Miniprotein binders against a7ua95r516to809. Designs and how they scored, part 231

Target 1, 294 residues: a7ua95r516to809
Amino acid sequence: ASLSLLSISDLVPDLQFIFFWMSNAIEILYFIQQKSPAYMQTIELMDDKAGSKESLLSATISANEEAMTILEEVIMYTFQQCVYYITKTLYVVLPGLLDCNPFGTEPSSEQCRRAAGVCVCAVCVMPEAVRRVVSVFQTTSDLLQQYQVHSEIQSQMFAYLFFFTNVSLFNQLIDKGPARGWFQRSRVLQIQASVKILLDWAKGAGHNHLAQKFFAKFCSTVTILASPPQQLSQMSWKALCAEHPSLKPVQLHRILTQYQLMAELGPLPIWQPSSEDEAYIYRTVDLLESFENH
Short names: E, the ipSAE of ESMFold2; O, the ipSAE of OpenDDE; V2, 0.75 times the mean of E and O plus 0.25 times the DockQ between their complexes.

## First folded at step 15 (miniprotein)

Design dx12 (at its last look DockQ between E and O 0.01; V2 from the best seeds 0.00; counts 0 for: pae O 15.3 > 1.5, placed apart)
Fold by ESMFold2, look of step 15:
Structure dx12 (fold): chain B 294 residues (1-294), chain A 81 residues (1-81)
Amino acid sequence: as target 1 above (294 residues)
Amino acid sequence: SMYYYVIIRTDNPEDLERIAERLRELAREMGLRVEEVIREGDYLYVIIKGTPEQVERFRREVEEWLKSQGIDARVVVLEED
């Protein structure tokens, strides 16, 4: 208890409260939007003997507009609060994905254990570092479903969580990778395996399309780094840019520089930037990504 | 055909060179391309290019050979996406 870091489970009571009010506000907003046209039509058919019809119509429009404005603000505020708390926990647990060895954990399934010293599974055991990240996503999914949050809002929330995860992992890798040894050939394959476990969770949870969209930069980085030297050396700068449009020239240049160093391909640069991109490969201001939405 | 990552961990790292030799031999016999072999500590990382059917057969042959040699090893196969 005294040695534990803040976890998503510590935040569940607060998140339950926020999701409750967000889901209620969404349902009330849709009720007003659906019922308002029919009620306005009914008012227009009323007799107008003393001008009360026009006053009632005006008051009804004003009340609906006020209610919708308040509800939209509640939805926006509660969404922002959920994201704030959830991303705080993600920020703490995400760096561990870059340090873990998913191949070092002992198999826990009977199928893998019974292989008599030979395990023939893709990955039998979820490493603790990966489990902590999955736990944040799974808890979020469970709460969204428990409170019956509208599917469009659920998609927006996971879009942002995957965006946040992508930026956090990419920035950590680029910024700390050289000092931490994360560009070593074996380490890149370990990172690739850990990311595949996370992507498999997203696919099984019905979020594959969002994961494909919002993990693109980090996944492109790992794909390039995991490529065999013979294959990558034959690819031109132009081909790499075309296959990985999520990467900026300065980012691609940095990744290829680290790759060439770790694969021991000599000091002379193999990949020649296009003349257009050469102006941008040293713009270090563009190297790391912002957590701000643009 | 696609890239596959074959990871082998053994408690007896002295076996890794013999395992690597066998993997190269099997891949050549099966027409699989071995693109990279990385040895580090208790681990062997082998990157091959082939069809899913070829790689599944390769995995089975490797597993059978390891058992026949009494080598206590874990084999994991990952597909590149």
Scores: ipSAE 0.555, ipTM 0.867, lowest interface PAE 1.8, mean pLDDT 84
Fold by OpenDDE base, look of step 15:
Structure dx12 (fold): chain B 294 residues (1-294), chain A 81 residues (1-81)
Amino acid sequence: as target 1 above (294 residues)
Amino acid sequence: SMYYYVIIRTDNPEDLERIAERLRELAREMGLRVEEVIREGDYLYVIIKGTPEQVERFRREVEEWLKSQGIDARVVVLEED
């Protein structure tokens, strides 16, 4: 109950504080890294008065190393805190994505309605469930830009967030999909459309490559499930493995088995795993993705 | 050797083609294998194979070149998982 009330907007003040310190720490770290060599050279060019030069150099090196170590710890800590808070908000909104019907007409976001009436921007025309997910990512992007966080850190953050999103959606689909009817053709098509909207946003935001990489498993799963029975039934196990290399044998086997049940198809010999994969399809421990892999 | 993603963003997308060409040249000079170069809007993605040391050197050379050209671009290097 309490988690359902958590929105990204509620966390913005706390996130701003964390992003501020993260950005500052990064800036200071880079400053030290860039200026230290020149400073050391300056010391080296000084007259050696009774060993004072060597002692000053040693002290300066030690101080810089200590400062850099502390700054790295601050950066790491603040990064982890940001990820922690943002992933909590994602955790709340991601299940809605799987239940979303993107083919319905929904009103513009309340924020845009309040400001200018009906807005037809890309975000405002999104289904509410998709918009909520996009809002988390967009807010993150806006904060990163606002505080001019180093591009490497921005990329790492989005990589992790996409990773987290993929793992969460994939695991939910595999685990709860059959029971919730998410493997039904109509529902799969809704999920596919919703994911496409999200990926289109990511592309527009400049994160297409990362999105394609980290959403590969979920996208592959949805693609297979969205395939017409006539088409999928003609694809061999080897062909499917080749087309969807992100899926482990046990995952592919599970998806095909559930597809078979949903489509009321009899056992298909063409989907029989290869002798090489036969041992792996029973490794149920590998069925769900781990959040620890990144 | 590992795979790395070198990501470049610029506010001047017209420079991306020139950047891409230079990256290919630098990679060749450094003995790095370029697997793929992808342009997406204001972003350039370069997939390279090399050692961590080579890639770090590559990143530095790219940044120095960008500065020398007066190109305002950000460079990010990610290791492929």
Scores: ipSAE 0.000, ipTM 0.157, lowest interface PAE 15.3, mean pLDDT 85
ESMFold2 (binder alone), look of step 15: mean pLDDT 84; pTM 0.810

Design dx13 (at its last look DockQ between E and O 0.63; V2 from the best seeds 0.65)
Fold by ESMFold2, look of step 16:
Structure dx13 (fold): chain B 294 residues (1-294), chain A 80 residues (1-80)
Amino acid sequence: as target 1 above (294 residues)
Amino acid sequence: SMTYYVIIRTDNPEDLERIAERLRELAREMGLRVEEVYREGDYLYVVITGTPEQVERFRREVEEWLKSQGIDARVVVLEV
């Protein structure tokens, strides 16, 4: 099979089709849920001269249950198809976020640096790699709104997309970071700035709470790596765990190991794992996150 | 108080030491604690601890000083 991945723009026609039918199924399900009590009450008011009332009530209950089951299956299937196509695109574009420089490398005129809303070659200028990720999120948001998908489903969609983004970025940083030089403090700051642009998009789009929840592990990782040595070396293992509850002991241990290497620090006694965590710091099966939502 | 990186790149990297000296002096005058000042490549990093309001004023004064000196530079402020 082909390993070629499509851009989000190439997928829009297929996504439009899927969102159209998902939205229709949701609206029909909602209609049945809201109208079935009234119809059942109408049956209750019928004169039960021949016992037809009991049969009609039973048939109505069965038909509603079957219809709702079918519609829920359609909604789940269409949701899964949307997620599949969108995350396939995200998988391709996310790695570039770890390699880009959101500070820019070209000179800025002083006028451009100070003009509100027209700054160039600055953090507020969206580098191409970040723009590609934002484009996936924005296109998804636009399609969900265009087809008036129920707000709960929209939230669930972005919860999964942010979860996927967090897992992908975290796993690549942990796995490829040493070879790619991503643990150098200058690179960590660039990564932090790139993530801030993405978080600002999420806030402006009304998804701030979801982004805060689902990016927590990656953000904690970058925050630790960006911390100045004078401050981080004063924080005990216990304090770091409390400050960053999203990180598993093996993950925190790995992050501190990379920090020590880049800051040219020897082992610090204050960073020795607590007794509760000591057995867990070498569980490499727990180092990387699963893409499956559990 | 929170920790911030003030990151500066200039068209003329020879100015970075002069910029570093000014930023240390300005931070001291404003009561901001300077945690670290270091250079990596063509970038100067000044790590300070202060309130968001103090750091925003610091940024503005740094940009004004750079303009007064005729130094073309970019100033980025990141909260850790």
Scores: ipSAE 0.641, ipTM 0.889, lowest interface PAE 1.2, mean pLDDT 84
Fold by OpenDDE base, look of step 15:
Structure dx13 (fold): chain B 294 residues (1-294), chain A 80 residues (1-80)
Amino acid sequence: as target 1 above (294 residues)
Amino acid sequence: SMTYYVIIRTDNPEDLERIAERLRELAREMGLRVEEVYREGDYLYVVITGTPEQVERFRREVEEWLKSQGIDARVVVLEV
């Protein structure tokens, strides 16, 4: 109940605190890594007063190693906390993406209307459900930039968030799709359009490669479901496996089975799994994606 | 060649049949393969196969035609 009211804006103060510490820890870690060799060299060049040099060098090495270890732990911890809070927010808003009709006339945001009248900015033209998802990602991006977080950490953050989003959307589509009518071609097209808006945002934000990589499974699913029956019915199991390598055999089989039901197609021999894949199509444990495999 | 959905929405569903006919003609004139044309409610779906450039040209021609006819319709193109 209470999670449904949680917006990304409500988490910004907490996230700011975490990002601040994460950024600082990264900066200090890099400083130590860059300066430690110079300090060690300086100590090595000092006159050896009665073995004090070796002791100082050893102590300095040990202190630096300990400091770096602690900093790495802080970075890891703060990263995990950020991911935890952001993914909670995503969890709340992602279901709305599957029910979104981006082909409708949705009004611009009230905030933009007040400021500029009819705003045609990319955010204002987005359906509300898509805008909510994009807002989570944009806020994350803005915070990462504000605190000048290292680019590698930013990439890892978005990789995980896209992974999480893909798993969440894929699992919801596979599990609830038949019951909610999300496998109907018109609904699939709406989903495809909504996800395209998100992918376009990711591209504009400089995360195109990551988005394409981590959304591959969901995109493949939507692509198959959006395919015209006359085209898809000409594709063999082997061809579909080759075109959609992100899908496990059990997943592809499930999608095709549901497609057959939706399109009122009889059994298609060409969609019959290969003898090699036949054992795998019954592995229901592999049907849904795991959040743990990241 | 890729497959595209050209989705037309109008508040005047009576126009959808006329739109469908014109889109079929236009697609043929432009050398686009029409895979399917169907209506669901206030939406017309035209499934075409072509190059990105052909489809973009098709989209423009459709929008210009709609404007010339005084038809208020939204055009969306989706690649599949």
Scores: ipSAE 0.673, ipTM 0.898, lowest interface PAE 0.8, mean pLDDT 90
ESMFold2, look of step 15: ipSAE 0.622; ipTM 0.880
ESMFold2 (binder alone), look of step 15: mean pLDDT 87; pTM 0.849
ESMFold2 (binder alone), look of step 16: mean pLDDT 87; pTM 0.849
OpenDDE base, look of step 16: ipSAE 0.667; ipTM 0.897

Design dx2 (at its last look DockQ between E and O 0.54; V2 from the best seeds 0.00; counts 0 for: pae E 10.8 > 1.5)
Fold by OpenDDE base, look of step 15:
Structure dx2 (fold): chain B 294 residues (1-294), chain A 80 residues (1-80)
Amino acid sequence: as target 1 above (294 residues)
Amino acid sequence: SMEYYVIIRTDNPEDLERIAERLRELAREMGLRVEEVIREGDYLYVIIEGTPEQVERFRREVEEWLKSQGIDARVVVLEV
């Protein structure tokens, strides 16, 4: 109950604090890494008064190593905290993406409502369910930029968030899809459109490669389910495996089985798994994705 | 050419078949390939292949036709 009320906006003050410390720690770490060699050289050039130089050098090295270790721990901790809070927010809004109605009367974002007139920005024309997901990512992006977080850390953050999103959406679709009617072609098309909007946002935000990589499994699933029966029925198991390498045999088999049921298709010999894959299609443990494998 | 979803919703689902027929005709007249037409509930989903310009023209023509027929329907076009 309480989690459903948690918006990304409510977390912004806490996230700002964490991002501030993360950014500062990165900056300090970088400073130490850049200046340490120069300091050591300076000490080496000093007149050696009775072994004091060696002791000072050793102490400086040790202090720098300790400081760097602490800073790395702070960076890792703050990164994990950011991910934790952001993924909680994603967890709440992601199910709405699968139930998205593109014709929903969607109020303009509160930010755009304050601007006189109907905002036609890409975010304002998004379905509300998509906008809520995009808002989480956009807020994250804005905070990362505001605090000038190192680009590598930004990339790692989005990699994880896209990974999380893919796993969450994929697992929900596979597990609940049949019961919720998400495997119906009309619904699949809505899902596909919603995901496309999200991917377009990611592209515009400079995360195209990461989005394509980490959403591959969910996108492959949606692509298969969105395929016309006439087209998909002409594709062999081997062809589908080759076209959708992100899907495990058990996952592909599950998708095709559910598609067959939904489309009221008889058994299709062309979808018969290869002898090599036949042993793997029954590995139900591999059906759902794990959050731990990142 | 790219694929697009043309999604139509109406409060009068009895009109969807007539809309679908007109969409197919219009697409043919415009040289657009229709991949699929799906009717579900109050929604019509049309998958078409064309250029952005062709599809925008198609959207406009559909909206004008709907208006001319007095059909209260919303049209959304999404790139696939």
Scores: ipSAE 0.259, ipTM 0.723, lowest interface PAE 2.1, mean pLDDT 87
Fold by ESMFold2, look of step 15:
Structure dx2 (fold): chain B 294 residues (1-294), chain A 80 residues (1-80)
Amino acid sequence: as target 1 above (294 residues)
Amino acid sequence: SMEYYVIIRTDNPEDLERIAERLRELAREMGLRVEEVIREGDYLYVIIEGTPEQVERFRREVEEWLKSQGIDARVVVLEV
C-alpha cells in the first residue's frame, strides 16, 4: 500500500506473487502424492544388477517425504499470508456496511430501465461501502481462478474470509451499536439491504453454502432487529431460539433487550428465557465472538 | 409470495403521513399484507408481502397516485 488506505488494488501485485507460489506448491504436492507410488512400483520391478534396489527406493522415499514437508509448509505459509493481507483490507472496509444507506445514494430507474426495462428492485447500483467489500471478495476470487488454485483451498479461503466478516460485523454491531445508533429500526433495515447485496454476490460467485454457514450469526441478529414489533413480541423465547440457532443465549438476550429499548415497549421483559437458558444469559464472556474461534 | 421493502423518499416530509395512509389503503384493496410501516426523516419504509406481479402493480399504482397528487417523491422496491 502506497498510503495507509490498505486498498485491495494496492495489494494485488503482492497477492499475485503469493498465489503464484501457493498454486505451484499445491500442484507439485499433488503430483508427488498421486504419481510417486507408480515410480516406486517401477523401481521394485527392476533387476538389481548394478546396485541395491532398496537403497534407491529408500533415497526416493526420503526425498519425497522431505519435499512434501517443505511443500506443505509453503502452502500453509502462503495461505496464511493471503488471509492476513486480505483480512487487513476487510477490517478497513467492513465498518462502512454498518454506516451506509443503500436506499439514499441514487434512486435510478434509468440504469434499471436500460438493463431490463422496468425493474421491480431498483437498487441496481451497488453502494460504495458495499462495492468496497465486494471488491475484496471479487479480487480474491479472480486471483484464485487466475492461478488455478485447487478448489478445496479456494473453499477454505472463503470460509475464513466469511468467518472473519461475520465476527467483525457482529462484534461491532453488538459492542458499538448503541453509541452509533445502529439499533434504530430504519438503520437495521439499511444494514440488512446492504448485506443482502453482499449475499447475492456470494451466491452468484458459487459460495452460497459457505455464506449461509458463516454469516448465520450476523444475519440472524439483523433479522431479529428488523422484525416488526407486533410480530416479534408474539414470538416466544423458544420459537426465537429455534428460528435462530446460531445465537448463544447471552447474544439473543442482548439483541432482544436492545430491540425492546429501541421499540419503546416498556421496561418489563417480554421474552422469558427457558429455565435451561436462563443461567447462560449472564455469561458476558460469551457475548462477543472470537476471531480465533476454531 | 415474497417480502418486499417499498421505500419512498420525498422532499416534502409533511406528505409522508398521507402517503403512508394511501399505501395501506391500496394494499388493502389489492389484498396485499402490510407487515410494517417505518418512518425515518424524509423516508418511508413499507414492508409488504405478495407475488412479484402484485408488487409491480402496487408500485405502478403508487407512482400514478403520487403523480396525481403532485407529490415529488421517488419509489424504490427491494426484494428481501
Scores: ipSAE 0.000, ipTM 0.427, lowest interface PAE 10.8, mean pLDDT 79
ESMFold2 (binder alone), look of step 15: mean pLDDT 84; pTM 0.814

Design dx3 (at its last look DockQ between E and O 0.56; V2 from the best seeds 0.00; counts 0 for: pae E 4.0 > 1.5)
Fold by ESMFold2, look of step 15:
Structure dx3 (fold): chain B 294 residues (1-294), chain A 80 residues (1-80)
Amino acid sequence: as target 1 above (294 residues)
Amino acid sequence: SMTYYVIIRTDNPEDLERIAERLRELAREMGLRVEEVIREGDYLYVLIKGTPEQVERFRREVEEWLKSQGIDARVVVLEV
């Protein structure tokens, strides 16, 4: 636009500061956890002539608990600050995935389909909108590795970033899709291709399990919308629920309604919700996902 | 057997009808089923059911045919 968009690169100095302290707190916590049992064992072997053994054990336990509590709070605070800065950037760049056209790039080939950093099915090179999202994830990964952040914390970070991405994309698709024409078949295919590029990044980065888990709702939505009418019209409501367990009844109902409009179909009896789900398809408060539902 | 969209974009959208007819012919020749054809703007989306090997051969033959006709077009394959 007329003003420079905030990029992850602009936030790197703040993120470096936060990752530095997070990593230090994690390492100190690990040290206390690994060394505390040995120190307690040493105290237990002491000669207890004046009751000093009980006092030393009590003081050591109290100091360890206090230190670990403080360190856990530092880790939680720094984690939350990293998430704040990173998701601020993601919020800005994620909508572009829904508007980009990945098919306007180089023709596919065997080399393109299997080349690193292009795409797994050789659909396209990385369009600008996808590149901006990947840049946020890649910069985050590089910083986590640079500061030697514990692998468990790295996994938790990406679990949340993928959760945030899924919620943001799903909510925008459902909320803005009718006005933006995003439910047209060609547009859905463009969205699907862009998301596949992002999923390929996640797989190559070692986060495939997390991405499959946390993108499930958005991916299910796009899969349904991309399905040919002759194929989808043969699947009952019960079959669709079983195939796509990540979708709430109100969400599936909304997606099928948009599919009917796009395909110029009237209501289909086979898509009538089961009696079990009928109470839930009108819960419009449940249509959009909450960023607190992790 | 998997389902694929073969997506073709051309600078000359007037050619899309001719391209669609040729793709149906190629699919018949190769024993592939064309399930759906969608035309939108300068894009053609052709839904093909086949094995990965069959679809890759189909893609190569489509690209060769387009080149032989002097049609400036891009071909992309998307697995559904």
Scores: ipSAE 0.245, ipTM 0.709, lowest interface PAE 4.0, mean pLDDT 81
Fold by OpenDDE base, look of step 15:
Structure dx3 (fold): chain B 294 residues (1-294), chain A 80 residues (1-80)
Amino acid sequence: as target 1 above (294 residues)
Amino acid sequence: SMTYYVIIRTDNPEDLERIAERLRELAREMGLRVEEVIREGDYLYVLIKGTPEQVERFRREVEEWLKSQGIDARVVVLEV
C-alpha cells in the first residue's frame, strides 16, 4: 500500500544528500590518489633528520591508505543507497509499462501544459506509464550530472538500473504474461512500442550500449513474441537460440510454448529443442532471472 | 527494408474491417509486403515491410483515403 505512493520526486531531497556525499568522496579520493605520490616525493627529498623522514613517510602512507579505504567505503555505501531508493521507485512504476497502451491519446503532462500549452517534447508525447519510468531514469541522470559524479560511477549506476529493470520486466512477463494477456499479439505490440520509447530515451541520454546490453533478455522475449506466426514458425530451435543468445533454453522453450498456445499452433517439430538442450528446458529454477546475478 | 507497424484507431470499430481490406489493397499496389493484420478492439495493427519512404507514402495514402471516406481515424507508424 505505502509503496504505491512513492514517487521519484518525493525521494529527490534524500537522493540529493546521498549524491552530494558520493560525489565529494569521489573527488577527495581522486585528490589523494593524484597528490599522494608527489607528496611522498617531497618527503623523500627532505633532509633526513635522524630517522624522522622514514617515520613521516610511513605515517603519511598509512594515513593515505586509511583515508582511501574509508572513502571507498563511503562511495560504495552511498552508491548502494542510491540504487536502493531508485529501484524502489522503479519497482512501483515498471508494472505499468507492461499494461500501457502507447497508441492511446494521452494528454501532455499538466506541467508542460501550464508552461507551453501543448508541449511536443519527447517526454510529453510519451504515454504516462512510459513517462513515469523515464522520469525515474531522467531524474537519476539529472542528479548525477548536477553533482558531477564521475562518469564511471554514472555508468555503473545505469548498468545496475537497466539490469534491475530488465529482470523485473522479464520476470513479470514470463510469470504473469499468460494470465494478464501480455502474450496476445496486440498487447505484445504495445509492449514492444513502449520498450522502444524507453530505449530511444536511453539512446538520447547516451546510454545506448548499456541499454542494449542489459535489456537483451527482455528485448529478445518481446521480439520473439512480436514475430508473426508465419515468420516464427519457419525458425528452428537452433536458429532461435543463435539469434537470441541471452535466453536460456528453458526460457526460450517457455516463450515458444506460450506463443504456440496463444497462436493456436499445433506442436511444431522445428521448435523441438536439440538433444543437448533437452535436459536444460526442464530447469525451472533457471526460468526466472535473479536480482543477485549482477 | 525495415519492418513497421501501421496502427489505426477509430471510434467506429465497425469500419475496421473495411479499413483493413483497403490497407491490404493499398499495400499491394505500393509493393509493400503485409506480414500480419491484427484487429483488437478499436485498433488495427498492420505489420508491413518496406523502406522508410515507402512507408511514409503509405501512411499518407491511408490518411487521404480515410479522409475521403469520412472515417475519423488516427494513423500511427512505428518502426519495429
Scores: ipSAE 0.224, ipTM 0.699, lowest interface PAE 2.0, mean pLDDT 87
ESMFold2 (binder alone), look of step 15: mean pLDDT 87; pTM 0.846

Design dx4 (at its last look DockQ between E and O 0.38; V2 from the best seeds 0.00; counts 0 for: pae O 3.4 > 1.5)
Fold by OpenDDE base, look of step 15:
Structure dx4 (fold): chain B 294 residues (1-294), chain A 80 residues (1-80)
Amino acid sequence: as target 1 above (294 residues)
Amino acid sequence: SMTYYVIIRTDNPEDLERIAERLRELAREMGLRVEEVLRQGDYLYVIIKGTPEQVERFRREVEEWLKSQGIDARVVVLEV
């Protein structure tokens, strides 16, 4: 109940604080890493008064190592906290992407409305459910940029968020899809369109490679389900495995089985798993993705 | 040429077949390739291939036609 009220906007003040500390810690760490060698050289060039030089060098090295260790811990902690809060927000909005209604009330964002009245920006023309997901990512991006967080950390953040999103959407689709009617062709096409909008945003945000990599399973699933029966029925198990290498045999088998049921296709010999894969198609433990495998 | 989903919703699902037929005709007249037309409940999904300009023109023509027929329907176009 309480999670349904959590918006990314509500978390912005807390996230700003965390991002501030994360960015500062990164900058300090970088400073120490860059300046320490020069500082040590300076100490080495000093006149050695009776062992004071070695003691000073040792103390400086130790202090720098300790400082760097602490800073790394701060960076890791703040990173994890950001991920925690952002993924909570994603958890709330992601199901809406699968149930997206493109004809919902699509008011312009409050920011766009204030600036332009009626905004026709890419976000404002998105279906509401997609816009909510994109808003989480965009807010994250804006905060990362605002605080000038190191590009590598930004990439790692989005890698994890896309990973999380893919796992969440994939698992929901596989588990609840049949019951929710998400495997119906029209619904699949809607999901495909929604995902494409999200991927286009990611591309525009400079995260195309990460998005393609981490959404591979979900995209493959949607691609298969969106395929016309006439086309998909001509593809062998081996061909499908080759085209969709992100899917485990058990996952592909489940998708094809559900597709078959929905499309009222009789058993298709061409979709029969290979003898090598036959043992794996029954590994139900591998059916759903784990959030731990990052 | 890009792929677009033209999605139509109406409160009068009885009109969807007529809408679908008109959309196919209009697409053909405009030189757009219709890949698929799907109906589900109150929704019509039309998958077309064309240029952004062609599809925008198509959207306008569809909306004008719907208005001329007195059909209360919403049209959404998504690039895929």
Scores: ipSAE 0.035, ipTM 0.590, lowest interface PAE 3.4, mean pLDDT 86
Fold by ESMFold2, look of step 15:
Structure dx4 (fold): chain B 294 residues (1-294), chain A 80 residues (1-80)
Amino acid sequence: as target 1 above (294 residues)
Amino acid sequence: SMTYYVIIRTDNPEDLERIAERLRELAREMGLRVEEVLRQGDYLYVIIKGTPEQVERFRREVEEWLKSQGIDARVVVLEV
């Protein structure tokens, strides 16, 4: 079966195997790190008999370094494999966030409908496209907890998943937005609402800091695009850069160009780049984000 | 002063002009600042600035007016 077609639920057995190995490698590495200093101290207290003490110290240091190197490689490999499987699933579901109309969601059950138009269950209220993305994150979180993966590794995992999500959404919006109509005023408001629902989930799951850090570029983009025309047209280029430091000059320039077009503010450029930034607004190599520079 | 999206969806899109006029009138009476009004298909998107208390009263007044006019519409308020 093709990995590009699998849902997160189809990958759970493979992820369980990988998380089990990763967690065990981390535990063994921690044990060696704790034991190694005490053992070295024991060797230093031994009677020095014709150089045997120095030979034992050298052999012990070498063996510990080899073991820790192997374990670090196992941890890195298993982490990369988890990321590979999970991001393949994310890649499939993320585009739906840009096409989602979160305001058109109807309550799915009689109970939800009778709650005065407000759904009291998370599944009924959350739009399908957002739910698919949340399902990937929630399944990942559940597995990390099930296998008791160290909290620092769990944080790094979610940092990368949010980074991947940001890059994927930003690149698609910039590349496909004009053709897909994603820069239309009503669509941008819909996208912003969908992202807010996702960010609310991340906050409730204890990932607010990571989400704020790693979604910054995409969120800044949508915030600018969602701004009312009279408000945005009164802001200078420098003010926009100051409020949105995550955006490169070429990125901000492209966003403002699309904004001006879709808000029908005429052909004359409203925002003038600073002298420092003028050299960079056409650097198309810097327009899209790289998945490799986390 | 915070920014809110007030989204109105109706099964009768011909009512949207009347709804938009009422929303502008009510916002003016309440001292709420209307930043933008967009109409797209069955939807009206109104961007307003005000206090949470003003916006909650605004929502209630809009819902009461819609009921009084027999307009079947859903009102959603989102703080941004």
Scores: ipSAE 0.454, ipTM 0.834, lowest interface PAE 2.5, mean pLDDT 83
ESMFold2 (binder alone), look of step 15: mean pLDDT 86; pTM 0.833

